Miniprotein binders against q9bqp7. Designs and how they scored, part 178

Target 1, 240 residues: q9bqp7
Amino acid sequence: VPQNWFPIFNPERSDKPNASDPSVPLKIPLQRNVIPSVTRVLQQTMTKQQVFLLERWKQRMILELGEDGFKEYTSNVFLQGKRFHEALESILSPQETLKERDENLLKSGYIESVQHILKDVSGVRALESAVQHETLNYIGLLDCVAEYQGKLCVIDWKTSEKPKPFIQSTFDNPLQVVAYMGAMNHDTNYSFQVQCGLIVVAYKDGSPAHPHFMDAELCSQYWTKWLLRLEEYTEKKKNQ

## First folded at step 14 (miniprotein)

Design xe26
Fold by ESMFold2-Fast, scan of step 14:
Structure xe26 (fold): chain B 240 residues (1-240), chain A 88 residues (1-88)
Amino acid sequence: as target 1 above (240 residues)
Amino acid sequence: SPERLEEIIRKLEEAVKLFEEGKIEEALDILWEVMEELIELIEETGDPELFLILLRVIDAWDLIDEGRPEEAIRILEEAIRRLEELIE
């Protein structure tokens, strides 16, 4: 349990639709500074299990592909993920026109994978937008804030080569989602409250994506775990 | 220590029961704890048998993700037996 607990939800904000809410999705640029990002905190505080699994995977891949092959493979995976996020931002943005490049991306297996999820997504409020928690001193760049099946969610798009039908197999992804949620709920650049999360795992072969919906209670449980990781990061920084 | 191995065995037995009941997410949470405890014991003892048991637990997780729980349960039951032999 964290020693200096702080709430994920902001009691001064409403999750109800407001007529003054912007009709255009927000896109606040990320300003990098000495304040740690969500991904940095999580990477610097990986669990023993995550470290073991990552190192085992890395060694297996290097054994199979060689060091140069491994570098090329990881660069390609990164590029595919980047293009997937760009395609989704284009699809969900009402002010973006689809370019020929974007049309080619829209035919990828990953985009086919998420089609059944996208039909349940509406009311987009933020896309590729920066969040900052002034009190807890961390920043992040969230993928999307929109309604999924009628509930306002922080939505995180993930790609995977292997099936991940259970939220436990997504590792730190729930922590990433709630960290963004807590930051946004306390960030003055935003006026609304989000209480739900959604992790969408898309597959390269077009197999149906696995959605992992997180209700308010589950988000609160993962928020406590995020606060513990943040405390661990802060302590490691002080004791370096 | 025998006490720590007995705790890991108890958790694996609970995970098997939860998988058999279709309570997959609860079982995976317990399996995650088992992985942590095995890693800590491996760091302390250097026991190669514990390392092999950890790899089997990871294989069981992968089988669950692939929709093959009966095979995962068999692997976990074998892991339990191997841990029991280390106590004896």
Scores: ipSAE 0.717, ipTM 0.903, lowest interface PAE 1.2, mean pLDDT 89

Design xe27
Fold by ESMFold2-Fast, scan of step 14:
Structure xe27 (fold): chain B 240 residues (1-240), chain A 88 residues (1-88)
Amino acid sequence: as target 1 above (240 residues)
Amino acid sequence: SPERLEEIIRKLEEAVKLFEEGKIEEALDILWEVMEELIELIEETGDPELWLILLRVIDAWDLIDEGRPEEAIRILEEAIRRLEELIE
């Protein structure tokens, strides 16, 4: 149990839409400053298993591709992920002009992979939007907040070359989702409550994406683990 | 360190049983704990046999993700036998 526990959900907020909610999805820009980001906290507090797996993967890839080939491969993976997020923002945006402009981007295997998920997504409230937890002092940039099968979710889009049919295989992704959720629920720029998460793992070959739905109970469990990672980060920072 | 090796063996046996019962997510949680304990022992001892066993556990996880639980169980049973040999 974390020493400075704080609740993930805000009892003063409702997940039901109200008349004051904007009709256009929110897109608050992320401002870079000294406040740590969710990704920074997670990268600086990786578990022993994560460090081992990352180093093993790096060594295997370098052995297979060479140092230059590895660099090219990782740059390509990053670019593909970026293109995938851009395509999803375009698809989920109400603006027709964006869809027309990015027509070729919308035909990728990753987009084919998520089609069955997208048909269950509606009521988009935020896209590529910054969140800040004012009390716990961290920031993040979430992909999407929308209803998935009727439930308001923080949705995180991921690409993978290998199948990830179990949430355990998504690494820190559940922590990332609940960190964004907790921040949004306590960020004055947002008026609604999010209690559910969704991790969507998409595949380059168009194989059906794996959705990992996180109900309120599961989100609360991962929130405790996120708070422990945040405490570890804070402790490490004090030693610098 | 025999007590720690026995604990890891017990966890691996539990994970195998859970995989056989189709309780995959519970079994993966246990494998994650096993990986942590093996890494800690490797850092303390430098034993190359523990390194090989850890790699087998990781391979089993990958096989589970690929929908090949029978092969994963076989590899985990091999890992258990190798750990038992280290105690003796």
Scores: ipSAE 0.739, ipTM 0.908, lowest interface PAE 1.2, mean pLDDT 89

Design xe28
Fold by ESMFold2-Fast, scan of step 14:
Structure xe28 (fold): chain B 240 residues (1-240), chain A 88 residues (1-88)
Amino acid sequence: as target 1 above (240 residues)
Amino acid sequence: SPERLEEIIRKLEEAVKLFEEGKIEEALDILWEVMEELIELIEETGDPELLLILLRVIDAWDLIDEGRPEEAIRILEEAIRRLEELIE
């Protein structure tokens, strides 16, 4: 028997441009409640490999930087990622006037890194927008929905100090993308269908970002894995 | 157990072959499985040699990401030899 009882794609929806689609990208605010977020589900169901790698990285960094240095480093990494997302939202907003502080971010290595990707991005439909899967009861905040090389994608922007030329090195990022995709496809706030994903790994030194395109078949494969993580989370929550 | 170590060796040999054939993503999927099995054995046995072997597998993954597959293959072959010594 098939393991996927909840489809990622909605047969009642089209991925094609609609003349009535808003010219301004959708930006639905995320409402926190008892419904779990994609990031919480993934963090609470980390694989043994992910736990080992995270703890090893943390211990190594603490040895190099000390506890205070590690906290500062981690805060800076988080802040850089946040600023990168804010800059991309500004760049991709078709009628947005960039704020002066955002112009400084546009000169960063991360923004330089993604320039060759951005030239292939158009038809932005959603930016920093909340999604909810009404049947599976999870929520998320996606970065971007836009056409990449003519295909409508959920796009997730990532920063990295180390090269990530293979999708396997992005760990849970594909699961995050398909979770957002499945939620959006079944969210009444949206009327269109997304069948593809894109993970873009940007580099601080301005090295060309690595795009990881996920076609419909690959998205379906990761969707099955996401459903297993969601089931694990639900069972874990019942026992706590 | 020797049987579980033999299975890990077979997977590492398959991964090396796939890397040599340029089938990088398939090889990385197998390395991910190897990491899981090694972590489980470390939790069961507390064997420090298994921890060292796991760290070498992680180093090989990093080398693949850096575009250095020849070096990654060499350290995976070293990991295979170390596992064989644990059986013998």
Scores: ipSAE 0.740, ipTM 0.914, lowest interface PAE 1.1, mean pLDDT 88

Design xe29
Fold by ESMFold2-Fast, scan of step 14:
Structure xe29 (fold): chain B 240 residues (1-240), chain A 88 residues (1-88)
Amino acid sequence: as target 1 above (240 residues)
Amino acid sequence: SPERLEEIIRKLEEAVKLFEEGKIEEALDILWEVMEELIELIEETGDPELYIILLRVIDAWDLIDEGRPEEAIRILEEAIRRLEELIE
């Protein structure tokens, strides 16, 4: 639990809806500048274990597919992830419909994978929306803020080729979620409080997605680790 | 360092016990620490046996994710044996 000058939760905010809350999900555009993004901070401060695993995976894939085949594969993985996020944004938006493509999208492996999770998602507050932590000077683009099983969550949708049934196997994903949460809780563009997180790992073959729910205590623990990564990033920049 | 190898062995033994007790997430946290220590030792020594041991630990993690804890435990016990042989 964070016992420092930069708390994850904002004591002036409530997680309960009120009359001043927007009725339509927020979608604040991300403005890029010199302020680092959550993904940049995490990428620049990877642990030795993450670096080793990434390099081993890369070498194995290049050995299997060749250099050009590896580039095509990674491009396709990125495109599939992008399409998955776009489909989820459309499904969850009350102002949008997938009427003409609903049947085909619901038959995709990744969308099939998350059906049991989506049944428990309601009260969407934000979709593909920018967050900025004014004091800590970082920005991010979160996927979704909605109620999952009645609890308001920052929800992050992930695709994976390998099973990830334990939160430990999602590596930096919990840090990404709490970084977005802390930023949103202190961003003047938002008026509500988020205290829970949810990482949803979806599978291409339609196997049931693994939800990793993070309660307030767990979010506070990961927030402390995120602050350490942010500090490491800042120190590395000073030494360049 | 024999002292550092002994510490890694102790952590792997603790992880095996936790996996046997069904405390999977606690055991994975310990394996993550073991991976860090092994990587640091490989950077210092260049010992190919340590590299092989690290790969076995990673394979055990993958087996846990696949729901195959008995095979993961067997591989971790093999890793412990290999580390013990390095101490002699």
Scores: ipSAE 0.768, ipTM 0.924, lowest interface PAE 1.0, mean pLDDT 88

Design xe3
Fold by ESMFold2-Fast, scan of step 14:
Structure xe3 (fold): chain B 240 residues (1-240), chain A 88 residues (1-88)
Amino acid sequence: as target 1 above (240 residues)
Amino acid sequence: SPERLEEIIRKLEEAVKLFEEGKIQEALDILWEVMEELIELIEETGDPELYLILLRVIDAWDLIDEGRPEEAIRILEEAIRRLEELIE
């Protein structure tokens, strides 16, 4: 247990808009460097049990679908998620940010699924934007920062279909959100503070998406778990 | 849903019984179903206690793989108790 834990929130920042804030949402590009990403840290610190169960799940899926069928399945899941994120960025941006806006992207079942959530989203401050924790030395690319029901949140959009497979990223979603939050709160490219998280799980059939709101207390609890994963990653790299 | 939590508890109790009877593969098949159901509930609720319970079930699986079924059974009994505490 590290004696000197770093706080998730920056006491020198406010969640109120600053007069110097851009009128359009921030979109800082993620640049290649030696600093680890949130995704890399989480992937490299899976427990032996998580790795074992992921491998058994993969073997079972391959047994049922075949090697090619499994690859097609995972590729389709990835593509659907990518298109969903592109559509959301387009919807939430005050300007068209996609190279070619496709009306079909805006009418998917996933987009129908999130309509009731989007009605409660306003004051978008960042979209598909890079964050870096200056002191803890990690980076990430967050989906969205906006007010949800009047509270400034890091919002992470997820797609889901049934039956849900056992996948590592399902368990690490709250860790991703707080990692991005802590980074943004300590990144000089941003001037505001975010204290809440929101994980939105959208469904392929258009069924209403489930919002999982994380208040400041819950974010602090997951932040402690994220710091343990980051410490494990750092120690693993020192010993290689 | 209390009904869904009660079903998971029943499955965990059956898995414990099967481990005690030495029917390891049948018990593991039920544990796999429990893990899938817990993942679904975690995605729907975001409940951190359900996530911690899932990790306990994963620990029990690992203990079985290591040939330590008595310790695995104790962990599963802990998971059952924690699920019971979540029911209204």
Scores: ipSAE 0.007, ipTM 0.198, lowest interface PAE 9.5, mean pLDDT 79

Design xe30
Fold by ESMFold2-Fast, scan of step 14:
Order: structure tokens, then sequence, then C-alpha cells
Structure xe30 (fold): chain B 240 residues (1-240), chain A 88 residues (1-88)
């Protein structure tokens, strides 16, 4: 168990809409200091399995593409992901002018892939918004907070070339989602409670995206694992 | 040690049973643990047979993601047999 255990959910908060809630989704800018990001913590505390899989993948790609080809490939993957996130932010934003200007960003196989998921998304409360856990001392930038099939979720959009029909194949994505959730639930910039997560894996060829819904119990289970990763990160940092 | 190999065999047998029962996510959790234990043994022993078995477990995971559980089960059963031979 984690030495510095902290609850993921905040008993002082409700997931129900409040009249004081803003009508426009929140977009808090990311404030950086020496405080680590969720992605940094996860990258610095990869499991042996993740290290093995990453190194094997890297070696195979370099053998196929060469070192320069590998760098180009990874840059292209990053760019595709960035454009996918920009398109989704535009689609989910209530500002029609922004959506019209970004029409070119709306045309991709990845956007076609998520159409059936977007039909079930409503009540957007935050987009590309910073979260900070003051007590546990970490920060993050979440993609989206919205209702999915009537339940308020932290939603994380992912792109993949290979099928990911099971949450286990998304590796650290559940930890990333619950880390954002726990931070948001205790961040004074937000007033609502999130108890559910959703990982959406979109495909370049437009085949239907795989949604991985995480209920409150599953989020609590992954939260314990996140706290252990955070503890490992903190210990490694002290010993550097 | 033989005890560690026997533990890995028992986990693989449980994973096969879970895949046969359609409890895919529970089985994948067990395969993740198997991968960790195999990596640790490879680091300690340098045994190329353990490396091969690890690659077969990873192949089985990919087959599950592709919707091919019967082929994944056959590969895991091969992995079990290979581990049993290492004990002998």
Amino acid sequence: as target 1 above (240 residues)
Amino acid sequence: SPERLEEIIRKLEEAVKLFEEGKIEEALDILWEVMEELIELIEETGDPELYYILLRVIDAWDLIDEGRPEEAIRILEEAIRRLEELIE
C-alpha cells in the first residue's frame, strides 16, 4: 500500500450540474514549477514489462526504418495525435466560429473512428485544462471532462495503429486518467466531482474506436496503483 | 529456481483457463505478471529459452487483441510445456 495514501474522491463535491457552473468549458492554463507532470511521473517509473516492450519496439522500428526514419516516424505519430486532440477540442467547443475555421482539422480517419462515441458525449465542462494536486504535488493537462452516456467522465483521447479492445492493452492510460481525476477533484479551480473515466482509442483507418469506461470502483483500484508510481517517482528524485 | 518456474506455470495455466471461460481481462492481468517474472529470470540467468518463452507470451497477447483467443491459448500451452521441460 502507498505510504502517503490520499482519497481520489472529494466528499465535499457533487457530480450534479450547479447553476454557478460556467456555461463555457473551462480551460485553465498549465502552471509549471518544479512540480512533476503525470506523464513525467509515469515515464520515469515504467515497469519492467513496459521497458522491455518499448525497447523491443524501438529496436524493430530502427531495424526497419533506420535511425533517421525512426525519428521521422515518431515525429509523425506525435503530430497526428496533436492534430486529433486539436480537432476534438474544436468539435466539443461551444464556439461555432472556431469550429468553422478549423474545418481541415475535422477531416481524418481518427475523427471518423470516434463519431459513434461523440454521439454519447454531452455536457462538456473542461477542455485541454490544467489540473494540480496541491497535497500530492503533481500537475497534468487533461483532454476533456464531459458526460459519457449520462456519467461525468475524465475522457482521454488516444490514437493507435493496432487494435486495443481491452483496457489492459492501453498500459498506463488508466493511471493517467485517474491521476487527472484525483487532481481535479481536489483542485480549487474546479467545483465538481468526477468519479468515472473514459479512454477512447481511435484508429487511423476509421474503424470504430474502442471506448474503455472506468466506473468508480475501477478508478479507485487504478488510483492506488497511481499513488504507488508517484511514491516511486518521489523516492527516485530524492536519491538523485 | 524450480519453485519460480512452477509459479509461472501455475499462472499460465490459470490464464489459459480464464481465456477459455471468456474472462479475458482477468487473464491479461495474469499474463502481465508472467511477463514481469520472466523478465526478472532472464535478467538473472540469461537463458535464451526464457527469452523465447517471453516472446511467445507477448505473441499470445497480440493474438488476443486481434480476436484470436484459440490461437493465443495454443501458444500459451506451448509456453507451459517449454517451462516444464526446463524443470526436468
Scores: ipSAE 0.756, ipTM 0.918, lowest interface PAE 1.0, mean pLDDT 89

Design xe31
Fold by ESMFold2-Fast, scan of step 14:
Structure xe31 (fold): chain B 240 residues (1-240), chain A 88 residues (1-88)
Amino acid sequence: as target 1 above (240 residues)
Amino acid sequence: SPERLEEIIRKLEEAVKLFEEGKIEEALDILWEVMEELIELIEETGDPELYEILLRVIDAWDLIDEGRPEEAIRILEEAIRRLEELIE
């Protein structure tokens, strides 16, 4: 158990819509400063297994593509992921006009991959929106908060070259989702509570995306692991 | 240390049993622990055989993700045999 334990859920909040809630999804801009981001904390506290797997993958790719080829490949993967997120934000935004949509992005294999998931997504409350945990001192930028099959979720969109049919194969993604959830639940810029998470792994060839739903109990379990990673980060930061 | 190798073998045997029962996620959680213990032991001993066994365990994980559990089980059973030989 983490020494600085804090609850993920806020008993003062409800997940039910309020008549005073904005009709437009929230999009609070991320204001970066010395406060660490969720992704920074996770990158600085990778497990031995993650470090080993990353180094092995990098070595294999460099041997196959060369150093310049590896750089080009990783840059292209990053760009594809960015475009995928931009397309999803456009699709899920109620303010988006047909004229403003990029038809090429909407026809990508990644978008085809997630169609069966999107049919179950409604009631969007936040898109590409910043969260901050004032007590635990971390920030993040979440992809989406919406109802998935009737349950309000923090939704994180991922692209992958390899199949990820099990949540274990997504590594730190559950920690990222619950970190955003805990921050949002205690961020004064938001008035509602999220108790569920969803990781959606999309594929370039249009193969059906793998959804990984996290109920409240699973979110609580991953939250404890996130708090341990945050504690490790804080200790490393002091030792520098 | 034989005791640590025996613990890793026990976990791999449990993972194989869980895969055979279709309890994939529980088995993957155990494989993650096995990978950690193998990495720690490699750091301590520098044993190249332990490194090769770790690679086989990672291959098994990839096979599970590809929907090939029978092949994954076979290479995990190979990993168990190789660890048993190190105790001897």
Scores: ipSAE 0.767, ipTM 0.921, lowest interface PAE 1.0, mean pLDDT 89

Design xe32
Fold by ESMFold2-Fast, scan of step 14:
Structure xe32 (fold): chain B 240 residues (1-240), chain A 88 residues (1-88)
Amino acid sequence: as target 1 above (240 residues)
Amino acid sequence: SPERLEEIIRKLEEAVKLFEEGKIEEALDILWEVMEELIELIEETGDPELYFILLRVIDAWDLIDEGRPEEAIRILEEAIRRLEELIE
């Protein structure tokens, strides 16, 4: 149990659109500052299992590809992920100029993989937008806030070469989603409430993406785990 | 140490049962705990057999993700037998 508990949801907010909401999706830029990001907190507090798996994977890949081959492989994986996120932002943006930015960004196995998910996505309210939790003192950059099958969700897009049909195989992704959710729900730059999450794992070969929907109860459970990771980060920072 | 090995064996047996019942997510949660405990024991003992058993558990997780639960169960049953031999 965390020492300083704070609720994930804001009872004063609604998930329904109102007149104060902008007609175009919000895109608040992330500002560099001393306040830790969600990704930094998670990277600095990795579990023993995550550290072991990461180091084992790294050692195996270097053994197979060599050091230069490993660098090239990881650079390509990073670039593919970046292009996938850029393509999704373009597809979901209502602005014509953004949608026409680069036709080649819209072509990939990853985009084919998510087509069946995108058909159920509507009412986009935020894209590549910064969030800050003023009370808990952390920041983040979320991918997307939109309705999925009629439910307003924080949506996180992931690429994978291997199947991830279970949410347990996405590791810290649920924590990342709820951290963004809790920050947005208490960030004065936003006026609405998000209570659900969605992790979408897309595949390079175009195989159907695996959606991991997180209802309000599951989000609350992962929120408690996020608060523990944040507490661990704060304690480590104090003792360094 | 025998007490901790017995705890890990019990958790692996429960995970196998859950996989056999098709309760995959609950089984994976237990498997994650098993990995943590094995890593802690490896850090304390340096036992290469525990390292091998951890790799088998990881292989079983990968097989589950690949939709091959029968093979995953066989690997986990092998891991249980190896842990029992360490207790003797």
Scores: ipSAE 0.765, ipTM 0.922, lowest interface PAE 1.0, mean pLDDT 89

Design xe33
Fold by ESMFold2-Fast, scan of step 14:
Structure xe33 (fold): chain B 240 residues (1-240), chain A 88 residues (1-88)
Amino acid sequence: as target 1 above (240 residues)
Amino acid sequence: SPERLEEIIRKLEEAVKLFEEGKIEEALDILWEVMEELIELIEETGDPELYLILLLVIDAWDLIDEGRPEEAIRILEEAIRRLEELIE
């Protein structure tokens, strides 16, 4: 049980659109400061299982590709992920300058993979936008806030070469989503309430992406786990 | 510790039953706990057989992700058998 519990949802907010909501999706820039990011907190508090799996994967890849080949491979994976996110922002943005489609970005297998998910996405409220939890002292950069099948969600887009049909195989991704959700719900730059999450795992070969929908109850369960990771991070920093 | 090995065996048997019932996510949660316990025992004992058993659990997880639950169950049953031999 976390020592410093704080609620994920804000009782003063609604998920319904209102007249004060912006007509264009929010894109608040991430300001560099000393406050830790969600990704840093998670990286600094990896479980023993995550450390073991990461090190095993790294050793296997270096054995197969060599050190230089491994660096090239990881650089390529990063670049492919970046291009995938850029293409999605372009597709989902109502602004014409962002919708000037690079044909190469829109023809990737990853974009083909998510087509069936995109049909159910509407009412985009934020894209590549910064969030800050002023009380719990963390920041993040979320991918997307939009309605998925009529439910307002924090949506996180992931790429994978291997199938991830179960949420357990996404590891810390649910924690990342609820951390962004809790921050947004208490960030004065936003006026709406998000109670649901969605992790979308897209595949390079164009195979149908796996959506992992998180309802309010599941989000609350992962929120407790996120608070424990944040507490662990804070405690580790006190001892440095 | 025989008690700790018996607990891991119990959890693996529970995971197998859950996979057979199609309760995949519940079974994966248990495999995650088993991986933690095996890693802790490996750190304490240095036993190479425990390392092999951990690899079997990881392989079973990968088989589940690939949609091959019958093969995953067989691999987990092998892990259980190897743990039982360590108690002896």
Scores: ipSAE 0.741, ipTM 0.913, lowest interface PAE 1.1, mean pLDDT 89

Design xe34
Fold by ESMFold2-Fast, scan of step 14:
Structure xe34 (fold): chain B 240 residues (1-240), chain A 88 residues (1-88)
Amino acid sequence: as target 1 above (240 residues)
Amino acid sequence: SPERLEEIIRKLEEAVKLFEEGKIEEALDILWEVMEELIELIEETGDPELYLILLAVIDAWDLIDEGRPEEAIRILEEAIRRLEELIE
């Protein structure tokens, strides 16, 4: 008998485009972080399994690369991910500029990996855009809101060096997607409804990306888990 | 406790069955629960055998991601055998 008082979907909103919808994708800047971010909440409430896996991975990498080598490797992975997101924002934006290093960004293995997914993406509504949940008091920066195969989705782009063919192997990625979705659906800066999610795992070697589509039912299931993580974060913060 | 080890064995047996049926995502959900329970037992007991069993479950997950479910199933069957030995 858990009563979900905070639904992920807003019944007052429609997923159909209307005349008031902007023709240019929304890009609302992220404001200062007085309110916790989705990534902060997830980082501060990692499961026992995630903590174990992260610590084991760190230990093994430090043994192989040394402490300085591990730092360099991690920085390079982060930079690759950031460049991948910048390239996708450029590709999906209707306004191209020559100051953007599009040629170099477009030649990466990660961009090759997502080509077959991008063919099915259209009707971009938001790119690198801030969301805030009006009532639950959290913020986030989502990657993309667009139609994937005709369905409006919160799309999250991920990079990986290892295969992730199952949504379970993406760990907290589904929670991140539904957290952004719930925030956007209740954020006064947006007028539309998103009911689907898409996690796209791109590969460094150019192997075809794995799309993990999340229908409304699956999103609702992960939303329940996100609310538990948010509650855990709130309780933990009160004890600091 | 023996009851907790028996529950982990039952979950691993169900996961193996689901992998054999091609219900990979349902099986991975069960492996995630098994990992949590093994970590809790390791924290309580400090048993190095439980640590090795946890590593086997993680290795099986990696094999599933690599498209090698038959090898993953063999590792999980060995993990079940090791848990049974802890019960006697």
Scores: ipSAE 0.716, ipTM 0.909, lowest interface PAE 1.2, mean pLDDT 88

Design xe35
Fold by ESMFold2-Fast, scan of step 14:
Structure xe35 (fold): chain B 240 residues (1-240), chain A 88 residues (1-88)
Amino acid sequence: as target 1 above (240 residues)
Amino acid sequence: SPERLEEIIRKLEEAVKLFEEGEIEEALDILWEVMEELIELIEETGDPELYLILLRVIDAWDLIDEGRPEEAIRILEEAIRRLEELIE
């Protein structure tokens, strides 16, 4: 149990749409300051397992590709992931007419991978939008908030070259999703309540993406784990 | 560390049983705990055999993700035998 517990859901909010909700998805810019981001907190509090797996992967890849080959490979993977997110924002945004889509990425294996998921996504309320938890003092930039099969979700798009059919294989991704959810639910820039999460793992070869739906109970369980990571981060920073 | 090795063996046996019963997610949660305990024990002892056993547990996880649970179970059973030999 975390020492400083705080609820993920806001009892003052409803998950039902109302007439005052914007017809256009929100896109609040991220303002950088001394407040830590979700990704910073998670990166600075990696578990022993995550550190071991990351270092093993790096060593194997450097052995196979060489130092320069590894650098080029990781740069390309990063760029493809970034373009995938840009393509999804374009596909889901009704006002993306001012920005030309990357046609090559729209025909990529990753986009083909997510087609069956996208047909179940509607009612987009936020895209590439900043969230801040004023009480717990962290910030984040979430990918998407939309209805998936009729349920309002924080949706996080991930790319992978290897299959991830179980949520356990997504590692910190559930923590990232609930951290964004808790922040949004308590951020005055938003008026609605999100109680569900969705991690979508897309594949380079076009194989069908794996959706990992997180109901309210599962989100609450991961929220407790996120609070422990946040507490660990705060304690480590305090002792530095 | 015989007590700690026995605890790891017990968890691996439970994970194998859960995989055999099709309770994949619960079994993966246990493997995650096993990985943590093995890493801690490796840090304390420097035992290369524990390092090799950890690699087998990671391989089993990958096999589960690939839809190959029978092969994953065989690898975990081998890991159990190796841990038992360290106690002996």
Scores: ipSAE 0.761, ipTM 0.919, lowest interface PAE 1.0, mean pLDDT 89

